# VHH binders against q86uu1r1256to1370: the designs that were tried, part 19

Target 1, 115 residues: q86uu1r1256to1370
Amino acid sequence: SKVCRGYLVKMGGKIKSWKKRWFVFDRLKRTLSYYVDKHETKLKGVIYFQAIEEVYYDHLRSAAKKRFFRFTMVTESPNPALTFCVKTHDRLYYMVAPSAEAMRIWMDVIVTGAE
Below, E stands for the ipSAE of ESMFold2; O stands for the ipSAE of OpenDDE; V2 stands for 0.75 times the mean of E and O plus 0.25 times the DockQ between their complexes.

## First folded at step 17 (VHH)

Design c22 (framework vhh_7z1x_3; at its last look DockQ between E and O 0.06; V2 from the best seeds 0.00; counts 0 for: pae E 12.5 > 2, placed apart)
Fold by OpenDDE, look of step 17:
Structure c22 (fold): chain B 115 residues (1-115), chain A 125 residues (1-125)
Amino acid sequence: as target 1 above (115 residues)
Amino acid sequence: QVQLVETGGGLVQPGGSLRLSCTASGFTFDSYWMNWVRQAPGKGLEWLSGISYSGKTISYADSVKGRFTISRDNAKNTLYLQMNSLQPDDTAVYFCATGRWSPIYEDSEGYFQYWGQGTQVTVSS
């Protein structure tokens, strides 16, 4: 598919909290963008395909580990079994899919786009 | 058909070194995480190390960290394990194993998509 859209829950970069965001995979633009909601009116971030190194399950359950960063608590994933990682040159993204099927679809399109 | 063939095993004295190789065929090698696991006599499977598609992410079990080094050559469809400072408790059958979407950190056969027949490593004086 040239475009894939849907909600994923991702861990924040600076603020280590889990936020539901509307993701847009665009093969033509070679971007994975995420917005506050499905109306795509407020862009929150963009992941460029060329920046993506790896996509994989959060097998170590790294997102499930509770720890403090300064004054912020990093909370566990809302669903460890549906948590996957997108590793870029600059950042490791933790994302939770709404289902196992959705997770596979997202992982597939993301890794395919990054190739 | 998918095939993983481990080589390089053998008998070595304590403190010695071995280099294992795993040659892959029948699948897109550079699209899979590759792992080394072992099974000692009377024990279950033990995950040792994993390496991502391009080798940018590497992990080790505590039991082999600092002694073993995992690497891969995607042009040759080959996975390697350099084993240094071998000890008797490293005696086991060593397997090459792969997963599509993750390294295999858990000691469970059910997590392997593909694996080889294994190569025997014996560390003994």
Scores: ipSAE 0.377, ipTM 0.698, lowest interface PAE 1.7, mean pLDDT 89
Fold by ESMFold2, look of step 17:
Structure c22 (fold): chain B 115 residues (1-115), chain A 125 residues (1-125)
Amino acid sequence: as target 1 above (115 residues)
Amino acid sequence: QVQLVETGGGLVQPGGSLRLSCTASGFTFDSYWMNWVRQAPGKGLEWLSGISYSGKTISYADSVKGRFTISRDNAKNTLYLQMNSLQPDDTAVYFCATGRWSPIYEDSEGYFQYWGQGTQVTVSS
């Protein structure tokens, strides 16, 4: 189908914590949107396909590496083996899939949409 | 009621060792990164070490790397700091600290939401 929906866990933008979000990939609208939950009543963000530069498997060091000047902390991914990245012009998104199969599916549909 | 309680501080001679404990209550301990922070007399706060929820990822400040070992026991809701080769400049109040999801790439004091009251470590004589 033209739409892919599901929960992914994502690193937050302003508050750097891991948040469960309902993602909607929509080929017709050419967007990857995410909501608070599956009811899709509270939109939290939109990623336009044209903004996507790269989709890749997260290297463990980039999601888990610490910065130690004073109180700067890198929040460890809840599951590094299932973490992938969507790089856009303005931001790097870290996403955790519920399974390896789900990760493969999400990475494939996003890459194909970004072409 | 969130509580973090540090124990195990005391007076030691240079070159000695101490093991600090931090017992947590009132929150889901194994959902939080845990950290050790110290404050030497007349100085600001210094982050020392952090350990991930599962204990799989550990980091240390350069000043303590190779001498201090952080660990946790999630079954006992307890965070540990093994401190070896202690020197007079390790004299400080030692705190355990955490927040559920700490900000990344921010450089400021006090971002940890929960703090213990601290335990004194004095290295002298």
Scores: ipSAE 0.000, ipTM 0.114, lowest interface PAE 14.3, mean pLDDT 78
ESMFold2 (binder alone), look of step 17: mean pLDDT 81; pTM 0.822
ESMFold2, look of step 19: ipSAE 0.000; ipTM 0.194
ESMFold2 (binder alone), look of step 19: mean pLDDT 81; pTM 0.821
OpenDDE, look of step 19: ipSAE 0.197; ipTM 0.573

Design c23 (framework vhh_7z1x_3; at its last look DockQ between E and O 0.17; V2 from the best seeds 0.00; counts 0 for: pae E 12.5 > 2, placed apart)
Fold by OpenDDE, look of step 17:
Structure c23 (fold): chain B 115 residues (1-115), chain A 124 residues (1-124)
Amino acid sequence: as target 1 above (115 residues)
Amino acid sequence: QVQLVETGGGLVQPGGSLRLSCTASGFTFDSYWMNWVRQAPGKGLEWLSGISYSGSTISYADSVKGRFTISRDNAKNTLYLQMNSLQPDDTAVYFCATGRYFPTYDSEGYFDYWGQGTQVTVSS
């Protein structure tokens, strides 16, 4: 398929909260875009395939807990078992899939697209 | 547990050089941006430099550009800061701090983990 669409829960960058976003994988455009909702009216971000370095399971976050550090609060993944990471040149994205099958599909298409 | 330990600070004369090191443990080092920040007496935190996961992207504050060089060795879980042409106004406690993306220097929320810092004093 040239395009893959679906919801993923993504951790914010500046604000480290988890928000559900509508993701669009486009093989032709070589982009992974995410929107506020499935209507794709408000674009929130774009990940270019060429910027992607790694895609892997998140082994660092194991509980849905809040941790307080010196100057920031880190919110743990709502579902560590379904959490994977997309590492780009300049940013690390944390994604939570709705199911194990969905996670495998998304990781596969993203890895394949980045090749 | 996450730990960052800064070393290499000390007393140096104006025009001198120091090399700081930050040794990381308790987390996947190459999954974070790494940064150097400092806090001078009576002043707020100042971001100095950041380096991406593999070192492919580097940025500097104008105040240290051309004098400081950031680098990292992911195999050793270590971050470095080479400081040349040091001036008295470089006197501060220097911290290494993790980040998740390209630094937004006006937001403290960018940095997740901090070390205890190392004192750098530039004086005649």
Scores: ipSAE 0.029, ipTM 0.488, lowest interface PAE 3.6, mean pLDDT 87
Fold by ESMFold2, look of step 17:
Structure c23 (fold): chain B 115 residues (1-115), chain A 124 residues (1-124)
Amino acid sequence: as target 1 above (115 residues)
Amino acid sequence: QVQLVETGGGLVQPGGSLRLSCTASGFTFDSYWMNWVRQAPGKGLEWLSGISYSGSTISYADSVKGRFTISRDNAKNTLYLQMNSLQPDDTAVYFCATGRYFPTYDSEGYFDYWGQGTQVTVSS
């Protein structure tokens, strides 16, 4: 109950593409870690609770898509309505939840951990 | 209320240079990818370049790569385009625009906010 685990899709740091990662929220360690997959053998990153400044749903980024230029942004969220942001002092993370319920749970868990 | 204001356009001789600026207000500038787009007289919109929120990722259209340089100053909420080796075919209205992510040349995309544009004219 003090740990929350699950897949989220996140925007990559250097190469801007959407990557599925296994996230582990750990209230005791005070970390939000993410791994390649649920086996938790290859750590890809750690977000310390103290680095988290804000968790929010960005309506500007979730606005309905408008076609022009006949191009698709390949880095666009695969599901803008289920995308939320975790802002730290050195990076803005974009995460896509598998459902609205999962998004609410993850946002609540991360917000309370950061307080 | 989101505003994007371009400045620095004007008349320049072939081979010349110009530096465009785009000043942003009404949103968190350092959380958005910024882009330059142009429209030549009687033609459609052409995406030129995009830059990530931190400046760590930059992309250029083939037509301007090597001649144009995009940059940003997040402390001043300002986007820049340095344009070198300008030719008459670069004559256009230049817009800054913001959107969710980089466009690609083979795909459909969009920008939610646009500036009013600044005219660049390259002629003898």
Scores: ipSAE 0.000, ipTM 0.182, lowest interface PAE 12.5, mean pLDDT 79
ESMFold2 (binder alone), look of step 17: mean pLDDT 81; pTM 0.821

## First folded at step 19 (VHH)

Design a34 (framework vhh_8fcz_2; at its last look DockQ between E and O 0.10; V2 from the best seeds 0.00; counts 0 for: pae E 8.5 > 2, placed apart)
Fold by ESMFold2, look of step 19:
Structure a34 (fold): chain B 115 residues (1-115), chain A 123 residues (1-123)
Amino acid sequence: as target 1 above (115 residues)
Amino acid sequence: QVQLVESGGGLVQPGGSLRLSCAASGFTFSDYAMNWVRQPPGKGLEWVSYIRSGGDYTTYDDSVEGRFTIIRDNDKKMVYLQMTSLKTEDTAVYYCAKDSYEGSYDVGEFDYEGQGTQVTVSS
């Protein structure tokens, strides 16, 4: 479809905690954007299609490990088996889908944006 | 070497105003988005505001929207945070931060952040 919407949990970029975000994949705008919630009133980030290098499962379970960073413990993924990665030029996003079906759909959709 | 130097903090009463400044050097300032983040006493870092490299897009945490204004001057390589209607919960060390990727607004690890400036709001 031209647009895909739904909640994913992602690791924050600046503060390393797991955040629930409303994601919007828009093929016409060529963006994967995310908002605080489904009302889409507060944009929290945009991933441009051209910046996406890879989409892959977290098969090494790198998000399943606690890490200490600055003054904050970086906690493991709430569901490592449903965690996938979107690698861009500058950043690796860790995302947790609500189900295996949702993970497959989101990964497939995002891959089509990177093509 | 990238450097960010914050200033303008101080002690104010609730309802007061302050303007924070951030002087940037060691990178092409106009190419990068900039953020303000803060650390309240005994708590972790929290994101406050973001401004894109061209100054054409700004966003704010819900708790400060309508009260704080982020401004940049690319010619002077400065970022400002104009704070009004200050509350005791705004008490924190404030840092400006160079973003690692243009177009991301999420709170997280920055390329660099300064030493901070203390803002204390109390009566």
Scores: ipSAE 0.012, ipTM 0.219, lowest interface PAE 8.5, mean pLDDT 80
Fold by OpenDDE, look of step 19:
Structure a34 (fold): chain B 115 residues (1-115), chain A 123 residues (1-123)
Amino acid sequence: as target 1 above (115 residues)
Amino acid sequence: QVQLVESGGGLVQPGGSLRLSCAASGFTFSDYAMNWVRQPPGKGLEWVSYIRSGGDYTTYDDSVEGRFTIIRDNDKKMVYLQMTSLKTEDTAVYYCAKDSYEGSYDVGEFDYEGQGTQVTVSS
């Protein structure tokens, strides 16, 4: 399939909160877009494939960051085991998949698309 | 200083109901969106519900949608969480959390300084 869709929880860039968004991987457009919900009526962001540098498992715990934001939403991943990173030229995206299988699928398609 | 005092937690059987309360002080309550968050045993903090400063907009995590209702009283500087159809997985310490910035319209960064209130759902 040329398109992969599904929910991921991502960490905000400016506001470091975790938000559930509907992601759309489109090989033809060469974009990874995310929307408020599955109806795809409100676009919240776009990651272009050419901007993606690396996709990897989040093996680093955000313990240090948690120390600085102890009483805010800026905390460790809601599920570290299902957390992966998409590194672009100007931003590091933290993504939480709903399952291990989903994580593998998303990482695979993103890596493949970015090649 | 910002103070958030949660109450209303307790032990309840599955299918039961609880109403949590949060008393806020130390800031202009009506200027800030409010949240409920919770920390299940052995898990990290998770967002539960959001209510905009004016109370005209609410949103919920999918896991509680249709079961929980967040409301606020700006005159009393109170925010509430009405929980119904409680499940064992709702067991957690619940915190009231103030959005970090005025006039926010979406789930964002928030502060929670309270001790929380324990909710235990068990047969």
Scores: ipSAE 0.018, ipTM 0.258, lowest interface PAE 7.5, mean pLDDT 85
ESMFold2 (binder alone), look of step 19: mean pLDDT 83; pTM 0.850

Design d1 (framework vhh_7z1x_3; at its last look DockQ between E and O 0.03; V2 from the best seeds 0.00; counts 0 for: pae E 13.4 > 2, grease 25.3 > 24.2, placed apart)
Fold by ESMFold2, look of step 19:
Structure d1 (fold): chain B 115 residues (1-115), chain A 123 residues (1-123)
Amino acid sequence: as target 1 above (115 residues)
Amino acid sequence: QVQLVETGGGLVQPGGSLRLSCTASGFTFSSYWMNWVRQAPGKGLEWLSGISYSGKTISYADSVKGRFTISRDNAKNTLYLQMNSLQPDDTAVYFCATGRWSPIYESGYFDYWGQGTQVTVSS
């Protein structure tokens, strides 16, 4: 399909908290946009396909992995098993899908769009 | 084979400067945030600084802000740390490290580490 829409939870850019955003993948516009909600009336950000460098699976399941950064401050993903990453030029987006199937679909469309 | 090789360590006097280099091979250097981490004798690991894929986003630990400058040259697959105003408590083994993880907003382990370079600040 030319367009994929749905809610994903993402880590915020400036304020580091998990935020629910309505994502719109649009092959014609060559953008991955996100809005406050499904009404698409308030745009919160745009990721251009050309800025996307990598899409990969990420899961934040182990407290043991955190020993080296005890002085860093992060909020753990609300569902590490369903968390994936979109790496762009200067930002790493952490996104949580509502299901494993949704995660596979989103990762596939974003990877294909970035090609 | 992934390799990270640190160079540029040594003995310096208090107040001195030193520039560390970390040369990467066996992976796409420009696809990774790069980090400097140190371990003082008998202490745990201390994250010092991280730099984004392009070099445009940089973060420092408070302990080194204003004295240390991280940079990278993606064409040479090399990460740098310029260290100024060195003091005895900067004595440590310095490592470059990376992984497919958020470098400054996530706790975790880096997947790839260098062997480290010794920095000793002593009169």
Scores: ipSAE 0.000, ipTM 0.175, lowest interface PAE 13.4, mean pLDDT 78
Fold by OpenDDE, look of step 19:
Structure d1 (fold): chain B 115 residues (1-115), chain A 123 residues (1-123)
Amino acid sequence: as target 1 above (115 residues)
Amino acid sequence: QVQLVETGGGLVQPGGSLRLSCTASGFTFSSYWMNWVRQAPGKGLEWLSGISYSGKTISYADSVKGRFTISRDNAKNTLYLQMNSLQPDDTAVYFCATGRWSPIYESGYFDYWGQGTQVTVSS
């Protein structure tokens, strides 16, 4: 089985605050789940692969994207250079990786999983 | 096909020692970073240790540092975990896994792992 785990800082859906969550990518389950912490005892949400439309960098540089997703300008990313987006049918997720390497890993596995 | 087979688990008293082995087949063992991870009842997967291709680079989780020692024999396609000073909270299923883990950023991925071996520490 193939699994990716680690912390990402995710922007809230209703409350536009940035919170550190423990993410679990499971290729077999075809899910991206996130928990309060690495013990994975309190599930906070699940993103199904089939719901994912797009994964892309969000460095707050695109005028078109800023206009379309202007709500992200209200709560600035703690690290724009390490921020990427996961767009689903119902929601746009903003996530900050702890490093450039981590960001590459997460984006790669999510894109691959969504294919 | 890729196979990883963990052995060496069992029941041990607190303060005791165990040596786990992981035998790899179906891939070029020496071309992969290898890891030990564990899963305790009701808990998530916990990364314990990683070792580079040649064994020159080694890392440990804080929870096992100073007690566990990872090593590999590429000629035998085998990964080892020497576990000393075992405690009850070390009770878990132990897996060897291909992949990479960053202890600093607490992130990584695992591609393949075995069926696991049960380690039980109890008085």
Scores: ipSAE 0.019, ipTM 0.364, lowest interface PAE 4.5, mean pLDDT 87
ESMFold2 (binder alone), look of step 19: mean pLDDT 83; pTM 0.857

Design d2 (framework vhh_7z1x_3; at its last look DockQ between E and O 0.09; V2 from the best seeds 0.00; counts 0 for: pae E 15.6 > 2, placed apart)
Fold by ESMFold2, look of step 19:
Structure d2 (fold): chain B 115 residues (1-115), chain A 124 residues (1-124)
Amino acid sequence: as target 1 above (115 residues)
Amino acid sequence: QVQLVETGGGLVQPGGSLRLSCTASGFTFSKYWMNWVRQAPGKGLEWLSGISYSGKTISYADSVKGRFTISRDNAKNTLYLQMNSLQPDDTAVYFCATGRWSPIYGSGSYFDYWGQGTQVTVSS
């Protein structure tokens, strides 16, 4: 079974701040789970594949780091150029990858789960 | 054989309005994130707006927010851009563009497929 693990920074659900989470993509369980850290002892959330609607690059957030104007009700990403989105039925997740290569890998992997 | 064809460009007065269309063929349009991009005389492509597969997620560049409206009709395989309050600085070739994945920033690959463009000229 193919499993992808790694740290991503994500916007919190209830508390709107950027949080580092350990993500686990599991094709057999058909889940994208995230934990406090790599020891996987405290689960913070689960995204079932069937709930995933879209995966996309946030062009607006990426462009915004070079402008004077304020952006939406979310706090500014710590790295707008590496921010991507996972849209589910009831929530939009914002995630920041550690590199452009990691961002493409995660987006590719997550999209395969959505199909 | 993916094809994107822009129409609706032309000459318009400052403050005027124009509606662009982009018709798509050769792929399942309803599965693709669609975008409008423009290139003014000079250097660089400028991303303007994007719309998700279902139309539920829409983004605009600050330069066009409040003046331009992106929409799509998946039954007609058509992407639209309604442009209002046009100014001379909006003069450019306008392209529709797409790719299955969101582009990797900094990778040199932005969108997989592009139209030929339609000219928009804002001048008296």
Scores: ipSAE 0.011, ipTM 0.292, lowest interface PAE 9.6, mean pLDDT 79
Fold by OpenDDE, look of step 19:
Structure d2 (fold): chain B 115 residues (1-115), chain A 124 residues (1-124)
Amino acid sequence: as target 1 above (115 residues)
Amino acid sequence: QVQLVETGGGLVQPGGSLRLSCTASGFTFSKYWMNWVRQAPGKGLEWLSGISYSGKTISYADSVKGRFTISRDNAKNTLYLQMNSLQPDDTAVYFCATGRWSPIYGSGSYFDYWGQGTQVTVSS
């Protein structure tokens, strides 16, 4: 598939809260974009394929680890079992899939796109 | 043909050390996560450790943290597991397993390839 769309819950970069976002994987554009909702009118961010280094299940449960960052309480993942990571050159993204199947699909398309 | 071959197993006394190796062939080693898992007699599969493509990301099960060290050499297509402070409950068949991305913790369902395993026995 050239395009894959769906909701994922991602952890914020500055504010370590979990937000449901509409993700669009576009093989032709070589981007993983996320929006406020499925109408794709409010773009919140873009991950370029060439920036992606790693895609993996959150084995370290790093999203759950109360990283005592000086003043930011990192909220635990709403579902650790369905949490996976997309590591880019500049940022580590934490994402929660709605199901194990969905997680597999997203991880597969992302890792394939990053090749 | 994809092949994973584990070596380095054997009999050791409690407190002893072993170093396992897994040699891969038939696929692009550097594009795969590599994992060590084990299966003790009468028990289910236990995930022990995983390492990312370049080795930049590493994870361990709580049962082996501080005792086991995973590493890889992509130039040699080889995965390693240094096992220190071995205990009798570490007795098991040890497997290297791999996938395009790290599988779900504790599950073997998402591995693409498996080795034949190597026996590790810890006994006085």
Scores: ipSAE 0.352, ipTM 0.692, lowest interface PAE 1.8, mean pLDDT 88
ESMFold2 (binder alone), look of step 19: mean pLDDT 82; pTM 0.836
ESMFold2, look of step 20: ipSAE 0.000; ipTM 0.136
ESMFold2 (binder alone), look of step 20: mean pLDDT 82; pTM 0.838
OpenDDE, look of step 20: ipSAE 0.339; ipTM 0.686

Design d3 (framework vhh_7z1x_3; at its last look DockQ between E and O 0.02; V2 from the best seeds 0.00; counts 0 for: pae E 16.7 > 2, placed apart)
Fold by OpenDDE, look of step 19:
Structure d3 (fold): chain B 115 residues (1-115), chain A 125 residues (1-125)
Amino acid sequence: as target 1 above (115 residues)
Amino acid sequence: QVQLVETGGGLVQPGGSLRLSCTASGFTFSSYWMNWVRQAPGKGLEWLSGISYSGKTIYYADSVKGRFTISRDNAKNTLYLQMNSLQPDDTAVYFCATGRWSPIYEDSEGYFDYWGQGTQVTVSS
């Protein structure tokens, strides 16, 4: 399995809103890319495996909370139980999977890729 | 065993009000989004409203906005729907349903996990 694809809900970097994005895990390229939709015509961001420091569950850390950081609003996760984090050198990504099984799969492939 | 039981339905005149309740058991109520949906005779399912885990986030369909109010009491494992200014086209079976996450994210397969048996609401003069 060289490539894994699917939708995840990701929290924005500037505005802490949640957006559904199409994610592509490419083991050969060593990248986790996300697009606007499954057609992969509009790239929104790339996470390189070498930049990944940690992958962990977030449902215990940010349980359905809204908070303000400076003038940025951080909204509660659409599903805390299915929320996991990808910590990189420069950014902490919050992601929501569509199911517990999907979350397990994505976390596994990302961790494996980052090794 | 997961169970959702809707109550409060009945016959009302146009302009009348009803308050529906949904009592949940067999699962952690506060860990799910809760939704109200309805099915009118000969029509498909229509989503009406959704409420987040703590009740802090609420969404309404345009068809019921300003007339219906969704709320929840997690201590009682109960979901509510206050329906005001009822119209004949509100006649339907009303269901409460659990949600995996926010209903605003379309094209997500398997959003609703559990359903009740429904309660009949009839609006007629």
Scores: ipSAE 0.000, ipTM 0.290, lowest interface PAE 11.9, mean pLDDT 86
Fold by ESMFold2, look of step 19:
Structure d3 (fold): chain B 115 residues (1-115), chain A 125 residues (1-125)
Amino acid sequence: as target 1 above (115 residues)
Amino acid sequence: QVQLVETGGGLVQPGGSLRLSCTASGFTFSSYWMNWVRQAPGKGLEWLSGISYSGKTIYYADSVKGRFTISRDNAKNTLYLQMNSLQPDDTAVYFCATGRWSPIYEDSEGYFDYWGQGTQVTVSS
């Protein structure tokens, strides 16, 4: 019956850049879903609780900066101090919270849901 | 010399339309998936759309589906993006890109080796 919703910035899966996504943690459905925005009309991905192996703070492992032959693109976390990781069996997610309090809340609810 | 050149950017009122073009040279255009990507100043890169070599397979990001239309003309080595119902949130530099990535696989690692210099799109009253 408990649900947590909010914007987090995540590293993209197909294009390695930081994307703002609307996350929905749903303990009843046992999912952490993310959408384009808060209208929840376009689902971008689903993380099932059983797939979550670890949730940890590791800003030292943020996405590497990329350089291209025509211009330089920055791929480092926009705020390493507010970046946390959700490791699943198939993928490592990097997420940036809007505040330290939000980061603590999101990490706590995801850890609790995965256990 | 691989070259991608975007044109057609500019200032547009909210609700307006704009058509971007990307002219390619230095590689076999008709053998590559082509993509549109955008970036607001100081913000992350957002993939928008990809189109297969023949134009028969098309993907859109949810944020632009129904408003943007990707197309290509292999005879002219040109990629297009028709943008309708533009809003202030669409303000960004728009790039065309291609390379080692295919949009066919969900959650596949994706990256592009070839990028244009970008064209600025500004949506403001």
Scores: ipSAE 0.000, ipTM 0.078, lowest interface PAE 16.7, mean pLDDT 78
ESMFold2 (binder alone), look of step 19: mean pLDDT 83; pTM 0.845

